# Ledger of designs, part 1: VH-VL binders against p19838r805to892

Scores and structures below are computed, not measured.

Target 1, 88 residues: p19838r805to892
Amino acid sequence: QGDMKQLAEDVKLQLYKLLEIPDPDKNWATLAQKLGLGILNNAFRLSPAPSKTLMDNYEVSGGTVRELVEALRQMGYTEAIEVIQAAS
Structure headers, positions and changes below count from the first letter of each chain, unless a header shows other numbers; Kabat numbers aren't used for antibody chains.
ipSAE, averaged over its two directions, is called F for ESMFold2-Fast, E for ESMFold2 and O for OpenDDE. V2 adds 0.75 times the mean of E and O to 0.25 times the DockQ between the complexes of E and O.
[cut] marks letters that were taken out.

## First folded at step 1 (VH-VL; framework fv_relatlimab)

Design r01
Fold by ESMFold2-Fast, scan of step 1:
Structure r01 (fold): chain C 88 residues (1-88), chain A 120 residues (1-120), chain B 107 residues (1-107)
Amino acid sequence: as target 1 above (88 residues)
Amino acid sequence: QVQLQQWGAGLLKPSETLSLTCAVYGGSFSGYYWNWIRQPPGKGLEWIGEINHRGSTNSNPSLKSRVTLSLDTSKNQFSLKLRSVTAADTAVYYCARGDYYESSPYFDYWGQGTLVTVSS
Amino acid sequence: EIVLTQSPATLSLSPGERATLSCRASQSVSSYLAWYQQKPGQAPRLLIYDASNRATGIPARFSGSGSGTDFTLTISSLEPEDFAVYYCQQRSNWPLTFGQGTNLEIK
């Protein structure tokens, strides 16, 4: 039971910072693919804040913290997972 | 109790496409990753790939060009297609449920396995 | 990919003895390591997840320990049904990988 709205703003901002790095395997575009939202990647890319737009879209679509952490694990992004888990 | 049952063609010739299906009973299809894992005779386990209820997939880079994973959420089924098979693809193929988040188990339920033999 | 190396390849013991099986990762997997048991003609069975947590229904004689690169599965007192092949598996990095297995055989 991990509602995305329960994540503190500080945690979300730290996650956005990690997803904006240039690493092709650890960025917001790869996360979008893992979350099944890759078809919207052009819309996210054109946003002033792609990571925030992706996460807002994910929340609206009923996405959960569990599924988000799973996607980050598939990316090998241990640091991003730790940011989320430290807030629990 | 969750149960996975799998089926598909077991005897193939080189260059053909392997097709397997796995059905999930007694549990929710959503909230998990649905995996394919194979085991060549007398060898260890090799992860093939995974798919979730949103259609997100990951596959082993060594097999990625030949692997297609699909799902049918209305039937709680997921499928593997492996193209251009060779004798090296001879193995028992398993479907399995994965949940990698926090205290959840890794591959906690497995199908019965399907022996796929590629003649050559 | 992360390579998992299991040792010994074969372990010959008698019922009642303690078994210690090792799994070493080529780079850190933190605690994201699981152990499986496989009997002939059957699918693998999850024993231990996240290095030290017993899966549902697994007897207390099975325990796991370790973190980083070095992991151990211990069976405190072997029962006849414990003679099987054991595999470790990591979920830290893609692709998911398994060790080559340790065959625990009756002496």
Scores: ipSAE 0.005, ipTM 0.605, lowest interface PAE 13.4, mean pLDDT 83

Design r02
Fold by ESMFold2-Fast, scan of step 1:
Structure r02 (fold): chain C 88 residues (1-88), chain A 120 residues (1-120), chain B 107 residues (1-107)
Amino acid sequence: as target 1 above (88 residues)
Amino acid sequence: QVQLQQWGAGLLKPSETLSLTCAVYGGSFSGYYWNWIRQPPGKGLEWIGEIYHSGSTNSNPSLKSRVTLSLDTSKNQFSLKLRSVTAADTAVYYCARVLEYDSWGAFDIWGQGTLVTVSS
Amino acid sequence: EIVLTQSPATLSLSPGERATLSCRASQSVSSYLAWYQQKPGQAPRLLIYDASNRATGIPARFSGSGSGTDFTLTISSLEPEDFAVYYCQQRSDYPLTFGQGTNLEIK
């Protein structure tokens, strides 16, 4: 299960870096689509830190670590999953 | 003790819809991914898909267009529908629970299995 | 999809012997690899998850090791009830996939 609030800050920072790469299948915009937040992608794009804004929005909406990992797995983002799991 | 029991139709004709239900006894339905896995006679295991108590689903791309996963939280049950069956869908079908958060994708509790035969 | 290849396809041993079963992934799965035992007419039984963690109730003679692409299941001293088919499974990427199985048979 797991509450998003329990992820350490340095884990979140590593995740943000991975989501800012120029890979169309592994960026924050694709993750937002998978998390059901794709309608907000224009707002995230205008943010100084799109990945952070996305993750903050997901956390406030009651998103869980399990559903985040599910979305990352659908994207084939093993490296991002490892960052989350190595911290626990 | 958590136990899964499954039931559904065992003999189908090509083009029909396969429908199976799995009931969860003795444990919490919430916080787990609930899965369907199949095994054709004499062959290995194939993952069909998963559903979380929130209703979120993932399924095998090879089956995605034909698979519908659903749950009934009031009864602690989850179900599989597979449309447009062919002889290639003949298999033993299992329901299974994924271990919690720190062990995603490992299936620790399995149903007894249901043999589904598709023949004309 | 990630392909898991198990070897050998069949392993013939006697009770008391050590069994070593291999699973190789077509790309890195880190440590996200599980092992199952299946006996005829039964559902698979989880033995090992996350490469080396023994599932609840599994005897100490079962152990797993490996990371990345190469994984091993070891049974230190075979009991008669251990003769079964063994499958590896990865959870690193969708779809979740299983190896083709290793049949551990009595000599």
Scores: ipSAE 0.000, ipTM 0.610, lowest interface PAE 13.9, mean pLDDT 83

Design r03
Fold by ESMFold2-Fast, scan of step 1:
Order: structure tokens, then sequence, then C-alpha cells
Structure r03 (fold): chain C 88 residues (1-88), chain A 123 residues (1-123), chain B 107 residues (1-107)
């Protein structure tokens, strides 16, 4: 199984940094949309750490590493996928 | 050992709905994505869509809103409905297993397939 | 959608010869590329995943290489059972797509 809890803390932190870049196709808001959480984007935007709040919500909702990687593939975010894969 | 068995209607008229079911034996159902893939006679393979145990689905945009994927976790079965068929939908339809990202094994591809079901759409 | 182009369309060889099959992607798929074998009347069988890893039960004579847009499947010494159609498949972007196939036939 692709349990989100298996991702090491440093891998998660590196992913959050990649999601905070100014590229509109590669930021946390686009990822939230791809994960079906786009309706919560205003709540994430108001958070001091939008990427962390998004990923915490995704994990609590039963989100998987596989679906996260699929969303990143749709975004063309190869760099983010490689950060996750290097953890295996 | 994992085995996929599929069945459904083989002969359809234009405008009808295609319905196929795939049953999974001998392995875990909940840890995988379950896929449908088709192959028109004499042509290559076309991915239709995927569904997992939690009900998450993705499908090929070229098939638009015509595709409905469902699963029955109590029977380890998953199903395809394709609405408004035309002659272009004539193909052998396959169900297939796709693995999840797993830190022990990595990413999987379509590693087990059903036997295929020939669907012919003709007036 | 990513288009995969396989070459040659048909490859005619004899048992014992080396086969080299090509798959080219219209844009980078990194290493998210698989190869399948299909015999007449049968479902495809996974041979190679993530460009270069052999699937369970696949003989050592099968190998894959490449990354980005250019990929190769090599069969080092053909056995009679290897004559079949071969497809590449990318898993980088939805929708997942396959190449048109290379028919490996007996000379």
Amino acid sequence: as target 1 above (88 residues)
Amino acid sequence: QVQLQQWGAGLLKPSETLSLTCAVYGGSFSDYYWNWIRQPPGKGLEWIGEINHGGSTNSNPSLKSRVTLSLDTSKNQFSLKLRSVTAADTAVYYCAREGLYDFSTGYDYFDYWGQGTLVTVSS
Amino acid sequence: EIVLTQSPATLSLSPGERATLSCRASQSVSSYLAWYQQKPGQAPRLLIYDASNRATGIPARFSGSGSGTDFTLTISSLEPEDFAVYYCQQRSNWPYTFGQGTNLEIK
C-alpha cells in the first residue's frame, strides 16, 4: 500500500518547498485542484503554511501516495515525483 | 496466483450501453487500481480508465462522459459501462490490474490481464 | 496526450538473432515506460517496467533501456516463442497511452 505516513518528514518538507514556487501550474493550489480538494483552496490560502495544510487534509481524508504521484504527473512536476520516489 | 475473469454482452446495436464485469480471484482486491483497456481488431491498445477500492476513478478524456466505472468490494468485482456505442467501439475489451506506489516494490504497470471480451457493435 | 511511435512496424528475424525495438515519445516520459508482449488471441503480458526493470518471470534475454523520449527493447537471442507483437506504454501523463506496436515475425 501507498500510505502517506510512510513518507519521511524531510521528504514532505522538500515537497512543500516545491509546491510554494510561483509557477501557477506547479503550486499547491493546482495540486489541491487535482486531488479533488480545490473547493478548500481559500481555506488553504489563509493558512500560514498552505502546502502543509493541504497535505495534512489529504492524509486525514485517506489520500494515498499513488494518487498524489498521479496528480503530480498530470501537473508535469517530474521534480516533485522524484523527491517522493527517492524515499523508496 | 492472481486471475481475472471477465464477461458481458458481446453483440450490441448503435446507441446501446456496453456493460462488462471483471472478477478478481487469488489475490488482494483493495491494494490495487483496476483498469479497462480495449483493442479494436487489427489495431493497438487504448486505455479506458481505472478505479480503486475507495471508488476513485480516472478515465480517458477521448471517451468523455460515456464511461462509468464501478466496483463491488463484497464480490471482488469491477465493471465498465460505456454509453451510446457506435461501430468505432468494436474491440476486444480487457480488464487489468495496476499496482500502487509501494516503498517496497515501487510503481507497477498492467501486470495481470483478463482473457478479453470481443464486443461487436453493428446495425 | 502523449503519442508513442514504435519502429520498425515489422521486424523479420530468425531464431538466435538479436532483436532491437524502438519506442519514441512525443514529449518526455522520464522513465515511466513499459513494454508488453502480445501473442495472437491472448492478452498482453508485461515484460519491462520503468524502462529497464524485468517483470516477474521474464527471461534474462529481454532488456530495456532509455529515458526521456527514446526507449529500446532488446531481445539478445530470439527463441521461437518470442515472435509476437510488442507494445510500449507510458505512465507519465493521463491518459495512459500505448504505441502502435512492432510485429516481430519469423523470416
Scores: ipSAE 0.000, ipTM 0.605, lowest interface PAE 14.2, mean pLDDT 83

Design r10
Fold by ESMFold2-Fast, scan of step 1:
Structure r10 (fold): chain C 88 residues (1-88), chain A 122 residues (1-122), chain B 107 residues (1-107)
Amino acid sequence: as target 1 above (88 residues)
Amino acid sequence: QVQLQQWGAGLLKPSETLSLTCAVYGGSFSDYYWNWIRQPPGKGLEWIGEIYHSGSTNSNPSLKSRVTLSLDTSKNQFSLKLRSVTAADTAVYYCARGHYEFWSDKSPFDYWGQGTLVTVSS
Amino acid sequence: EIVLTQSPATLSLSPGERATLSCRASQSVSSYLAWYQQKPGQAPRLLIYDASNRATGIPARFSGSGSGTDFTLTISSLEPEDFAVYYCQQYSNYPLTFGQGTNLEIK
């Protein structure tokens, strides 16, 4: 469990790479919708690093690692969950 | 130490609404998913859905249009309503506690209710 | 949804023998796989979670292995109380799904 600051920088970077893969169901935009941040998707898209901007906003909004993993599980993104799990 | 006890109506006619409640004794109600699973006679297990203490729910797409999950946090109870039942909904219904994150020491479906046989017949 | 296929459907063995039960997933579930035991008239009982972790109170004769799509539950030496139906379950993807079960019966 715990806050997003528990995640090491290298773990976050691996997650960003997975979220940048052009897959309609396994990308940062779908994750943003699952995390309740979908209304900001156009702002994230215009960012030079959409996944990082999304995660920074999620963290500032009080997001938790547990809810992040739940969203990733709903997306079927086993590889992303493994990256976070391996760091724990 | 943790105990789940369930109750609800066992005999229904087609088109009626199934209503079941599960009460949690001992242990924490928060930080767990509270689940419903069913088992038709002589068949395997089917996951119905889950609810978190925040009120967030996930349910099996095959049942989603008919399922309503709810919580009563003051009583540590959670409930299932399944609308428009048919004979295909005849099953033993179980409530269960789950947690799915590996980094915790918590387990999926580590405690189950006793089960409630629901029979739907014309 | 992810389909879990268990084999064999029925396994007939005697007390003292080793039992090996298989569960195959239609796509990778990583290590997010659990095993349950169910006796007639009872709720399922959690045996193994995260593919290989034994649940609290489960005897050491039960062990799990595997990752990805191929998983195995092993009972090293069968006791009379071990004859039951066994189910695997994945929690990698929604909806959560179970295998069809393996009936372990006394020979």
Scores: ipSAE 0.000, ipTM 0.611, lowest interface PAE 15.9, mean pLDDT 85

Design r11
Fold by ESMFold2-Fast, scan of step 1:
Structure r11 (fold): chain C 88 residues (1-88), chain A 122 residues (1-122), chain B 107 residues (1-107)
Amino acid sequence: as target 1 above (88 residues)
Amino acid sequence: QVQLQQWGAGLLKPSETLSLTCAVYGGSFSGYYWNWIRQPPGKGLEWIGEIDHRGSTNSNPSLKSRVTLSLDTSKNQFSLKLRSVTAADTAVYYCARGSSLEEYFRSGMDVWGQGTLVTVSS
Amino acid sequence: EIVLTQSPATLSLSPGERATLSCRASQSVSSYLAWYQQKPGQAPRLLIYDASNRATGIPARFSGSGSGTDFTLTISSLEPEDFAVYYCQQRSNYPFTFGQGTNLEIK
């Protein structure tokens, strides 16, 4: 659907927690690959909050909520999609 | 209104490549995932994979090394190639319209092709 | 992969009776479960999506319920055209998987 800026801060924080898990199929690094930002994964890893840094970069690059949800769908990350959709 | 028509080879020998095409009529090709499903005679359904209008694919890991999904947006068609077939690949193959990009996991496959029987024998 | 188990394998009933078909998942699929009907020589037909939503054109006698691992398809009063094989499908995780089917047959 829309602009990344329309996601509430609490929704973003819930999403970040889900992306900070060690599961290689369900973490921020895999999401970065799916969003076309995987080349920056070393920079994200050095951040104190990799998921937030990834999402900030995605937003600056013109990323949308629709494409974010599609990437999470490709990852099979049902719980992350539910967090975004339950809040909308 | 929306209809899927499929075609391709029905009889194959082991080691050959299966090639099937599905055409979308009467509705929008864009905005959906387009699926391939198969059903061996007398058995249940197996999901093969899906492709959207941008060429993004997801496929069954058990088949991923042998499967190529492609599309031709100018003709509103999508295609399946399955390499190195064996007798275990004998099945009716279906194409189907799946998730809209807005519905994601909440949708089902609501429009189906007629099916193509593929027999692999020496 | 997520395994779906349908029960019973065969359900023998008469027109006018209520049919209850079960689908159980090996792990949670939230509400992301669909039901399909298939008649001999035909492609599957979508009945229910997202556990409980009827697809367009599906009669009101069909209903779905459940979440997580336990799902039910109910046909409130069987019509002759309802005797067919029914499949559940989970859409929560790749690969999408189907149950083995329940054959609903006339007594």
Scores: ipSAE 0.005, ipTM 0.634, lowest interface PAE 12.7, mean pLDDT 85

